# VH-VL binders against q7dma9r51to147: the designs that were tried, part 29

Target 1, 97 residues: q7dma9r51to147
Amino acid sequence: GDQVIYHCTVRTLDGVVVESTRSESGGRGVPIRDVLGNSKMILGLLEGIPTMHKGEIAMFKMKPEMHYAEIDCPVSAPENFPKDDELHFEIELLDFS
Short names: E, the ipSAE of ESMFold2; O, the ipSAE of OpenDDE; V2, 0.75 times the mean of E and O plus 0.25 times the DockQ between their complexes.

## First folded at step 9 (VH-VL; framework fv_umesolerbart)

Design A6 (at its last look DockQ between E and O 0.44; V2 from the best seeds 0.42)
Fold by ESMFold2, look of step 9:
Structure A6 (fold): chain C 97 residues (1-97), chain A 129 residues (1-129), chain B 107 residues (1-107)
Amino acid sequence: as target 1 above (97 residues)
Amino acid sequence: EVQLVESGGDLVQPGGSLRLSCAASGFTFSSYYMNWVRQAPGKGLEWVSYISSRGSWIYYADSVKGRFTISRDNAKKSLYLQMTSLRAEDTAVYYCARSPEYVYTSGGITKYIFAFDIWGQGTLVTVSS
Amino acid sequence: EIVMTQSPATLSVSPGERATLSCRASQSVSSNLAWYQQKPGQAPRRLIYGASTRATGIPARFSGSGSGTEFTLTISSLQSEDFAIYYCQQYNNWPYTFGGGTKVEIK
């Protein structure tokens, strides 16, 4: 269990923002706090975040099955989320502890 | 053999236009973000523009916004830079460069690396009266 | 915009000796730092990415270290083909920026 604190912006492959934690992209400006191995998280973040370093900004491309189209996904998709699309996930890792 | 080959550099007058081309071979061009990077004679490197793999997400350096247009044709494995309203400070060697990807073990997640792994040999643009 | 500062501007080194090149970022770039080599009349070649990961085909004498704001490139035993200009580049924050370069020349 490491605690991870991060911002996330999700975009279509054409760059249109679908969802974001960042205030400049329509979110509340509050980062997500998860515990690896304990918190319910999409597969793509479980695979990608452990490879990141504190302060890193990374852009991931995730197939639908790595996010909300995962079989038995433990996290519900937000309303109007394009769960069957391949999407870009931009992650800023604020803390890894 | 993975290769990028630029062409179209020339001597042009200020205010002129020029189209640069970059031909890619030896890799799946349509999977990669592509970039233009320039280097004025005797100077350092400056990132000019990038374009996403599908061509719809584009960024320009402030110095070229409104004057340069990046585009790509994935069927022809080609990257382009349409340059207009050219200025003396646009004089540089222009490089085509590839941003690599890292595919994770699952095969379902890929990380983009904006540290250019393949460069062309460059094409010289000179803007002078 | 993150300013990348390289030092020294010129480094004079004898063949077979160690060269150490410095790169400083104006704010943290984590480990999203690359090093490039450029020889006269040629395009840059990527040596290192992720601050310390050697690119495919790059000789073991090249190594990178550092994180956050301070980074080094070390050439452990300088060869004749290593006399070139070296650039660092951050890719943590948009816009991605390069340092001004360090020229490694024969002493």
Scores: ipSAE 0.757, ipTM 0.878, lowest interface PAE 0.5, mean pLDDT 92
Fold by OpenDDE, look of step 9:
Structure A6 (fold): chain C 97 residues (1-97), chain A 129 residues (1-129), chain B 107 residues (1-107)
Amino acid sequence: as target 1 above (97 residues)
Amino acid sequence: EVQLVESGGDLVQPGGSLRLSCAASGFTFSSYYMNWVRQAPGKGLEWVSYISSRGSWIYYADSVKGRFTISRDNAKKSLYLQMTSLRAEDTAVYYCARSPEYVYTSGGITKYIFAFDIWGQGTLVTVSS
Amino acid sequence: EIVMTQSPATLSVSPGERATLSCRASQSVSSNLAWYQQKPGQAPRRLIYGASTRATGIPARFSGSGSGTEFTLTISSLQSEDFAIYYCQQYNNWPYTFGGGTKVEIK
């Protein structure tokens, strides 16, 4: 699979940050490194990231079934994570190879 | 008719403050992302700030970061730009501009990207001693 | 930031002639590129978005092409009302950035 490096900030519809790789949003400031089709990823990212180009910033609105509420989701949601709500994902694709 | 109307432009001294307003009509304001874009006299366009529909996503140009604050009141269908520590180089016509959500569907996800489809007439801010 | 470079700065064209405007990005902006027209004393008007999609109400003589780093706005047959300044803008990366503009003037 393709290797991807990206920043990700996840927000509720009300704008609450629930996850982020960015330091300004409470993250560690370290981008995610994944291999599409190999790394455990939520379905929405697995499907959305390949549509992006290196350097692109995009927002993805994902229904519950596209993130943690997806059947057989390989990624466990943190406790009290709003997995049953629509979530907004800001993705900056830093590398795609 | 879809319309944006800016107001608040004035002559101010360097270091001063000014608040711009943008009144929206003819569309569901709360559904759209909004921007401020400015144009110095005889110069090109410069993006200033961006705010999402609910105000949860905000971005600023480096040139105004820390000095300008974008906000919105969806009940009043209004966009604001609070400007502080104004400089001569902030002199410009300030436009509010709507960003439509450009939707791309792939699988079960919706991807959004943004450009400016509606612009106000602009309001002139002059910073001079 | 992504630097957008437009060329030429000024383009002199006769009515009825073809006008070709160039916009270059310092790095790839995919197809997240818009073109705007601005006439004196007026706000900009969006002509093209997504590099090649003509906005609603925009005459067919306006067309956009390109992807990545090279983009072109073409006016197939310049009309009197087309004399204006044209700006390209990328919305692929923060901060959004505009080109310096191309002034299309009458030859």
Scores: ipSAE 0.073, ipTM 0.723, lowest interface PAE 1.5, mean pLDDT 89
ESMFold2 (binder alone), look of step 9: mean pLDDT 90; pTM 0.913

Design A7 (at its last look DockQ between E and O 0.80; V2 from the best seeds 0.39)
Fold by OpenDDE, look of step 9:
Formats: sequence, C-alpha cells, structure tokens
Structure A7 (fold): chain C 97 residues (1-97), chain A 129 residues (1-129), chain B 107 residues (1-107)
Amino acid sequence: as target 1 above (97 residues)
Amino acid sequence: EVQLVESGGDLVQPGGSLRLSCAASGFTFSSYYMNWVRQAPGKGLEWVSYISSSGSWIYYADSVKGRFTISRDNAKKSLYLQMTSLRAEDTAVYYCARSPEYVYTSGGITKYIFAFDIWGQGTLVTVSS
Amino acid sequence: EIVMTQSPATLSVSPGERATLSCRASQSVSSYLAWYQQKPGQAPRRLIYDASNRATGIPARFSGSGSGTEFTLTISSLQSEDFAIYYCQQRSNWPYTFGGGTKVEIK
C-alpha cells in the first residue's frame, strides 16, 4: 500500500473538535503516518486520501457509514463519540508515496 | 444578483482598532465559505482570513494572526473582520470574497475544495499616524 | 507557504496579438490554480479556476493551462478591455497565496 502522512481534524456538525493531530486543536501536533490498506483506518479516509495530492488541504464530509458507524470499522470510537452523525474531516496530506 | 458589499474602512492610527463588515445578497450566505483578501495600494493581493459556512473552521494569515478576528452572522448574511493592533502595513483595500465549494462525491464522502469566485468592491483601511 | 511567481512583471502587447502569462509555484499545487483579472479601481474578477476552466461569462479568448508548478494564461487575441493586471492564485494549501501579478499594457 501507499504510505501517507497527514494531519487530521475531526469535527461534529456543530463544530466541536472530536479529534485532532494539530496542536491548535488539542492534538499533539504530530501528523499521522500510515499505510493505506495495511493499517486501521476509517473507510472515508481510505477512500478520500487517495484523491488528494501531496500538500493538499481538503475537507471531507462523511456520513456515519463512512466513519465509526461503518460495519467493519477497524477503529473503535471514543466514548460518547457521535459516531451516528455526519462528521467533518479536515485533512492536510503532507506526503503520499 | 449575487453581491458582496464591504464597509467600515476608515483612517486609523497605529495601534488602533477597526471593524469591517461585508453584506451578502443574492445567494444563500450560510452555505458558503467566506474570505477576506486585502490589497495594499499599488501592490498585489494577500489572503487574510477564511471562515467556514458554520463558522467552525477558521484560518488566518500569519501576518494578522492574533490581531484580526473573522466572524459571521448567517442570519444577517454578514461577514466581519475585527482588526486590532493595526499597523501601517495593514493599510489596504479589504475585499470579502466568496469561496464556492468544489465538490467531489464518492461512496458516501463529499470532498470540499475552496476558491474565490465572487468579490466585493472593497473598503479602504488606512493606518497612519 | 507556497510562493507564486508571475512573469513577466509587465507585458506590452498590441491589440489583436496573443498574450502569454506565466505563473510558477514553489511546490506542486496540482491543478488548484486560479487566474484573476483586475482593472484599475475594481475588484479582481475570476477568469480561470482549476488551471483550465473558464469562469462563467469569461470570453473564449482566455484560456489556462498547466499543472503542478507551471501554469499559463493565454489571451489569444487581446482586446482593448483586456489591458489589466492578472494574478494567479493557488488554493492547494493554507495560506492561499497569489502571484505578484502581470500587468498587460498596450504596446
């Protein structure tokens, strides 16, 4: 699979940050390093990230079935996570190889 | 007709504050991302700030971060830019600009990419002692 | 930030002639490149988006091409109303950045 490095901020429809890799949004400031197809990743990211180019910033609006509510989601949702709602994902693709 | 109209530009002293407004009409304001872009006299264009349709996503240029605050009132179809600690280099015509959503939809995801399509005529801010 | 460089700074062209404007990005912006026209005392007007798509109402004589780091705006036959400053802008990464502009003036 392709190696990817990206920042990710997830928000609810109301704008509440659920998770983030960015320090300004409560994250550690460390981007995610992953391999598409080999890692535990929500379906929406698996499908969305390959559409991006290196350096691109994009927002993905994902229906529940594309993130934690997906039947075979390999990633557990945090406690009290709004997994049944649409979520917005801001992705900055830092590297794609 | 789609229209953006800026207002609030004035002459202020360095260190002063000023609030700009942008009134939108002719489109569903609450559905669009909005921007401020400025242009110093005789110079090029500089992106200043971005705000998402709901106001949840906000970005600033480093040159204004910590001094400027972008906000919007969707009920009033208005965009705002609160400027503080103004500097001489902030002197510019300030434009509000709409960002259309370039949408890619596949498999239950919608990807958004932004640009500028509609611009106001701008409002002049002059910072001088 | 991504630095956008436009050349030439000034382009002198006679009416009816072809004008070719260049825009270079310091790193790849894919096709996320727009061109704007600005006349004195007016706001910028979008001409091209996503490198090669003409905006609504833009005459066919305007065309954009390129991808990655090199882009071109072409005016096939310059009209009197085309004398203006043209800016390129990338929307690939924050902050969005503009080129310094190319002034198209009458020869």
Scores: ipSAE 0.132, ipTM 0.714, lowest interface PAE 1.1, mean pLDDT 89
Fold by ESMFold2, look of step 9:
Structure A7 (fold): chain C 97 residues (1-97), chain A 129 residues (1-129), chain B 107 residues (1-107)
Amino acid sequence: as target 1 above (97 residues)
Amino acid sequence: EVQLVESGGDLVQPGGSLRLSCAASGFTFSSYYMNWVRQAPGKGLEWVSYISSSGSWIYYADSVKGRFTISRDNAKKSLYLQMTSLRAEDTAVYYCARSPEYVYTSGGITKYIFAFDIWGQGTLVTVSS
Amino acid sequence: EIVMTQSPATLSVSPGERATLSCRASQSVSSYLAWYQQKPGQAPRRLIYDASNRATGIPARFSGSGSGTEFTLTISSLQSEDFAIYYCQQRSNWPYTFGGGTKVEIK
């Protein structure tokens, strides 16, 4: 049940931003708020965020099955998202409580 | 032999510009994240900037943001730091430094961890009127 | 940003003796801490990564320990080439920050 608050920027391996919460990367500047164990989350975030400390910026390379190509993925991919690609997920963990 | 060699350090006036270069050899440059780290005379180390292996992720220390631009040319195995609006507090030896990959792969996810395993010998930038 | 505090600022040690250097982080950095050695006019050299792992080619007399906010570098039998400045550096959170250094000098 821990609450996590984080920014996320997703890029192709060659650096093209495909999704971001950050205003400087085309997002609204509003972080994601999830509850571990209750919120529907991709596997890569469920595996990666618990390895982080509050204030940490970490970069994760995720195979497709760790994000939206997961069998029985509990969340839908955003429109035009490259769900079959290995991608970089940059996470800034703002709160872990 | 794994090697990083900086060049381009010089004496410049406040408000001036300077471009530093770092030539890499002996390793696959395009596979590594690269950094600039500086050290003012008689002082400790300060991280300046970082660039991902492809050049797509770039971060700056607040003290240089908006004035310095990091870039890389993977074909030439070179890292660059374009410095503008130079100030006296930018006087330092500038090192390029390599970040080894630290891989955590237990579930199809890799977490990158950054440290500086290879350093160049540095190039001196002096900003003085 | 995370402040790294090293103590003492200067450590006077006789050759052959044990040197113990401390590094404190303002918040937990888990085990994501490196130690570097720097001699005058030279670039830093990595000694320890991930708090306790000796880098390739580093003599066994160097060891690191600690986690969270408290870290120690130990030189078990100090040799003449070990007189240098030692820096800790956290790599848990951006920006990467270094301690102010501990100068190890001959007593």
Scores: ipSAE 0.371, ipTM 0.654, lowest interface PAE 0.9, mean pLDDT 87
ESMFold2 (binder alone), look of step 9: mean pLDDT 89; pTM 0.891

Design A8 (at its last look DockQ between E and O 0.60; V2 from the best seeds 0.34)
Fold by OpenDDE, look of step 9:
Structure A8 (fold): chain C 97 residues (1-97), chain A 129 residues (1-129), chain B 107 residues (1-107)
Amino acid sequence: as target 1 above (97 residues)
Amino acid sequence: EVQLVESGGDLVQPGGSLRLSCAASGFTFSSYYMNWVRQAPGKGLEWVSYISSSGSWIYYADSVKGRFTISRDNAKKSLYLQMTSLRAEDTAVYYCARSPEYVYTSGGITKYIYAFDIWGQGTLVTVSS
Amino acid sequence: EIVMTQSPATLSVSPGERATLSCRASQSVSSNLAWYQQKPGQAPRRLIYGASTRATGIPARFSGSGSGTEFTLTISSLQSEDFAIYYCQQYNNWPYTFGGGTKVEIK
């Protein structure tokens, strides 16, 4: 599969940060490195990231069935997280190869 | 008719404060991302700030970070820019601009990419001693 | 930030002639590039978005091309109402940035 490197910030509709790779949003400042199809990924990202180009910043609105509430989601939702709500994902695709 | 109308521009001294407003009409304001863009006299365009439809996502140009605050009232169909610690270089016509939702839908995901499709006529802010 | 560079700063063209405006990005902006027209005393008007998509109501004589770092706005046959300043803008990365503009004036 294709290798992807990206920053990701997940927010609720109210703007609360759920998860982030960015230090300014409480993350470690380390981008995610995944192999599409071979890594544990949220379904919406698996489908959305391939639509992006290297260097692109995009925002994805995802329905619950496309993120943590997906039936076979391989990624566990954070503790006490409302996984059944729509979420917004800000993605900066740093590399796609 | 889709329309944006800015107001609040004035002459202020350096260090002063000013609040700009943008009144939207003719479209569902709450569904659109909004921006402020400014243009110094005889100069080019400079993006200032962005706010998402719900206000959850906000971005600023480095030149105004910490001094300007963008906000919106969807019930009033209004966009605001609170400016503080104003400098001479903030002198400009300030435009509010709508970002259309370039929507790519696949399954349960919607991707957004933004440019500016609708602009107001602008309001002049002059910062001078 | 991504620096957008437009050239030439001023373009003198006769009515009916072809005008070619260039916009360069300091790094790839994919196709997330827009062109705007601004006339004196007026707000900018969007002409092109997505590098090559003509906005609604924009005459066919306006066309955009390019991707990555090099972009072109072409006016196939300049009309009297086309004399204005044209700006390119990337919306691929924060902060959004504009080029310095190209003034299209009558020769």
Scores: ipSAE 0.178, ipTM 0.748, lowest interface PAE 0.9, mean pLDDT 90
Fold by ESMFold2, look of step 9:
Structure A8 (fold): chain C 97 residues (1-97), chain A 129 residues (1-129), chain B 107 residues (1-107)
Amino acid sequence: as target 1 above (97 residues)
Amino acid sequence: EVQLVESGGDLVQPGGSLRLSCAASGFTFSSYYMNWVRQAPGKGLEWVSYISSSGSWIYYADSVKGRFTISRDNAKKSLYLQMTSLRAEDTAVYYCARSPEYVYTSGGITKYIYAFDIWGQGTLVTVSS
Amino acid sequence: EIVMTQSPATLSVSPGERATLSCRASQSVSSNLAWYQQKPGQAPRRLIYGASTRATGIPARFSGSGSGTEFTLTISSLQSEDFAIYYCQQYNNWPYTFGGGTKVEIK
């Protein structure tokens, strides 16, 4: 397991923020810390983050099955999350070690 | 064939207005992010503005913010740049440019790349008295 | 705003020789860097993206390397059609910015 530290902002395809770690978008301003292979993560992050380099900001369009509509998803969807929608996940990778 | 064709470049006076158009063909226009990039005569490239595929995310370079408005009409496969309060420094060839979609085939994720893969041939805007 | 600095401004090279073009970013852009070729009277053409990935249809003699703040475009054996101006461009953060260009001309 590699450790990853990142900010995540989730938006509808038309740009409405659904959830964010960033304070300017309604979050707490605290990045997520995960360990690839050990942490419970949605499929889209498990597949997308390894394509990124440290310091990169990337936008991923994820079909529902790549996030909270995955069969037997190991992570519970946040309250009022549009789990059946295709969504944009903006990821800022702060550290990959 | 994938093409972008700009039009609407003209000679205008300082303080004037002009509307540029970019007609897209040969691809699903509504799936792509679009940009305007300009090049002053004998100078390098300057990014001007960006609009997302749906039109909901828009960014401008500081040099044009408040004066230029980017928009798109996905039904007409067209990108626009409305320019107002034009200055001599806005004299340039204006290109429309497509941001490619980079697809990861691992079952429903697409990563976007903001490096311009398709460019139009440009339209010249000249701002002088 | 991230400033991109290219050097040299002009590079004179004989056909068949190697050309090495440099691009420096004022802060890290990771691998979010592209290279473009522009010939007189033409629109730019993308050569490289992701710092090192050749775009479709670009000859193998073009290669890119680097990450963070230091990037290089190498043309391993210059052809007559390669004499042009080359621009680097970062797409790590808005606004996207270009370097000032390196003109590669016949020596």
Scores: ipSAE 0.330, ipTM 0.655, lowest interface PAE 1.1, mean pLDDT 87
ESMFold2 (binder alone), look of step 9: mean pLDDT 89; pTM 0.911

## First folded at step 10 (VH-VL; framework fv_umesolerbart)

Design B1 (at its last look DockQ between E and O 0.86; V2 from the best seeds 0.73)
Fold by OpenDDE, look of step 10:
Structure B1 (fold): chain C 97 residues (1-97), chain A 129 residues (1-129), chain B 107 residues (1-107)
Amino acid sequence: as target 1 above (97 residues)
Amino acid sequence: EVQLVESGGDLVQPGGSLRLSCAASGFTFSSYYMNWVRQAPGKGLEWVSYISSSGSWIRYADSVKGRFTISRDNAKKSLYLQMTSLRAEDTAVYYCARSPEYVYTSGGITKYIFAFDIWGQGTLVTVSS
Amino acid sequence: EIVMTQSPATLSVSPGERATLSCRASQSVSSNLAWYQQKPGQAPRRLIYGASTRATGIPARFSGSGSGTEFTLTISSLQSEDFAIYYCQQYNRWPYTFGGGTKVEIK
């Protein structure tokens, strides 16, 4: 599979940051390194990231079945997180190879 | 018909404040990212700000950050731009513009594209002493 | 920010002739490039997005090409209504930036 490096910030429709790799959003400032098809990642990222280009910052809206509410989702939802709601994603694709 | 109509443009003194409005019609306003783009007289276009469909995501150009506030009222199908500490260089026609959506994966994912497909006719803001 | 540079600043073309407009990005914007047409006293109108996709209702004589840092808008046969200012815009990353524009005027 393709290796991808990206920043990701996830927000609820109410604007609450659920997760972020960005320091300004409470993250550690460290991008995620994944291999598409070989890493545990939510379906929406698996399908959304390939639509992006290196260096692109993209905004996504994902239905529950595309993220934590997906059946057999390989990634656990954050604690006390409403996984049945739509989420917004900001993705910065740093590398794609 | 899909339409955006700006209002609120006026003549103000430097340091003054002004609130612009944009009324949307003909489409599901609450589903779209909205933008402000401005154009100084005889000059090019400058992106100013965007706001997500629910209002949770907001970005500003550095030139207006800390002075301008973008907001929306989806019930009123309205977009707003509160401008403060206005400067001469803020003089421009201000356009509201829609970011289209592209749907992927049988509707499960929507990607917002900031290639603006719908524009208002603009409202003129003049900052002068 | 990504700086967009358009050339030439002014292009004089006769009706029926081909017009070629250039847009350069200071860094790669992939294919996330749009072209707009603006006539005096009017708002911009989107012509092209994705570098080469014509927007709905745009005549076939308008075409976009390029990727990365070099882009071109071509008007195959200039019509009287095509005399206007054209802007390119990258939407690869915020802040979204426009070129300075190319004015297409009648020769």
Scores: ipSAE 0.832, ipTM 0.941, lowest interface PAE 0.5, mean pLDDT 95
Fold by ESMFold2, look of step 10:
Structure B1 (fold): chain C 97 residues (1-97), chain A 129 residues (1-129), chain B 107 residues (1-107)
Amino acid sequence: as target 1 above (97 residues)
Amino acid sequence: EVQLVESGGDLVQPGGSLRLSCAASGFTFSSYYMNWVRQAPGKGLEWVSYISSSGSWIRYADSVKGRFTISRDNAKKSLYLQMTSLRAEDTAVYYCARSPEYVYTSGGITKYIFAFDIWGQGTLVTVSS
Amino acid sequence: EIVMTQSPATLSVSPGERATLSCRASQSVSSNLAWYQQKPGQAPRRLIYGASTRATGIPARFSGSGSGTEFTLTISSLQSEDFAIYYCQQYNRWPYTFGGGTKVEIK
C-alpha cells in the first residue's frame, strides 16, 4: 500500500454536486487520505487513481457498479444518493507515496 | 467519417457579441467532452473552455471567464460558444476540438484525455473598430 | 497555470536530416504531454500523446521522449511535408496550456 492524498468532486449527469472535498463545492476543503489496498474505497477509485500522477487533475465517468451500486460496497453512500446513475468524478491527486 | 465544422465567425466591433457553432458528425457526440481552442493571427494556441459530455461540467480559461459561455445540444450534435463583451484580443481563429476517451479494462470507468484528437477547420472572429 | 516554453523559436533543417525540438514545463506534467503539427491554413494535427505515444497514422520518423518538465520531439528524416510549426501542450491539469511553437523550415 501506497498513500494517496486527493481532492474529489462528484456530480450527477444533471450537474448536481453529490459529494465534494472542495470548499467551493460545499466541502470542508480537506483532501481525502487513503492507503491503496488497506482503505475502504469504491472500485472506480481503486482502478483510476493508480494511473494518475502527483499534481494531475483527471476527469472520470463511472458506471454505478464502479461506485455505490457495487455488490457489498464497502463505502456508505449519502442518504437519497442516486446509486444507480453514472457519475462524473474530478480527482486532483495531491500526493502518491 | 469523424468531422467537426465550425461556423459563426464574423467581423464585430469591440463590446459586441457573437455565437459560434460546431456541428459534429461520424461519432457519438453525447459521449465526449468538447473544447474550444483559439489562435490569434500569427500566434500560438490557447485553450478556451471545455464542457462535459452531458453539459454538466464546464471550465474556462481566465482570459474569457464571465464573458464567454460554452454549451451543447446533444440531440442536434452541436457545440456552441456564446461570446459577449468582445475585445480586440479575442480576435482569433476558433477551433472546436474533441477530448478522446480511455475506457479501462473493467469497462465501467472512463478517463477523458485533453490531448485533442479531432479538430474542426476553425472559424475566424475579428474584433476591430 | 503551467507555462510551456518551446525552443528554438525557429529551426532551419535540410531535407533528410534530423530535427530535435524542445519543450519545458514550469512544473511537472509527468507524461501528460502532447505534440501537434500545424501547416498554414490548417487545423493542428495531433502527432504524439502521453509524451511518447504516436497517434494513429503518424509516421515512425516522429518520436517523442521525456517526462516531468523536459520533453523533446524528434523528426529523424525530414520530408518536404514536415516543414510546419510544432506545438507542445500539457494536459496534466486545466487550464491546458500550449508552448509558443517551433517553426521548422528548410535550410
Scores: ipSAE 0.754, ipTM 0.892, lowest interface PAE 0.5, mean pLDDT 91
ESMFold2 (binder alone), look of step 10: mean pLDDT 90; pTM 0.911
ESMFold2, look of step 11: ipSAE 0.629; ipTM 0.815
ESMFold2 (binder alone), look of step 11: mean pLDDT 90; pTM 0.916
OpenDDE, look of step 11: ipSAE 0.748; ipTM 0.924

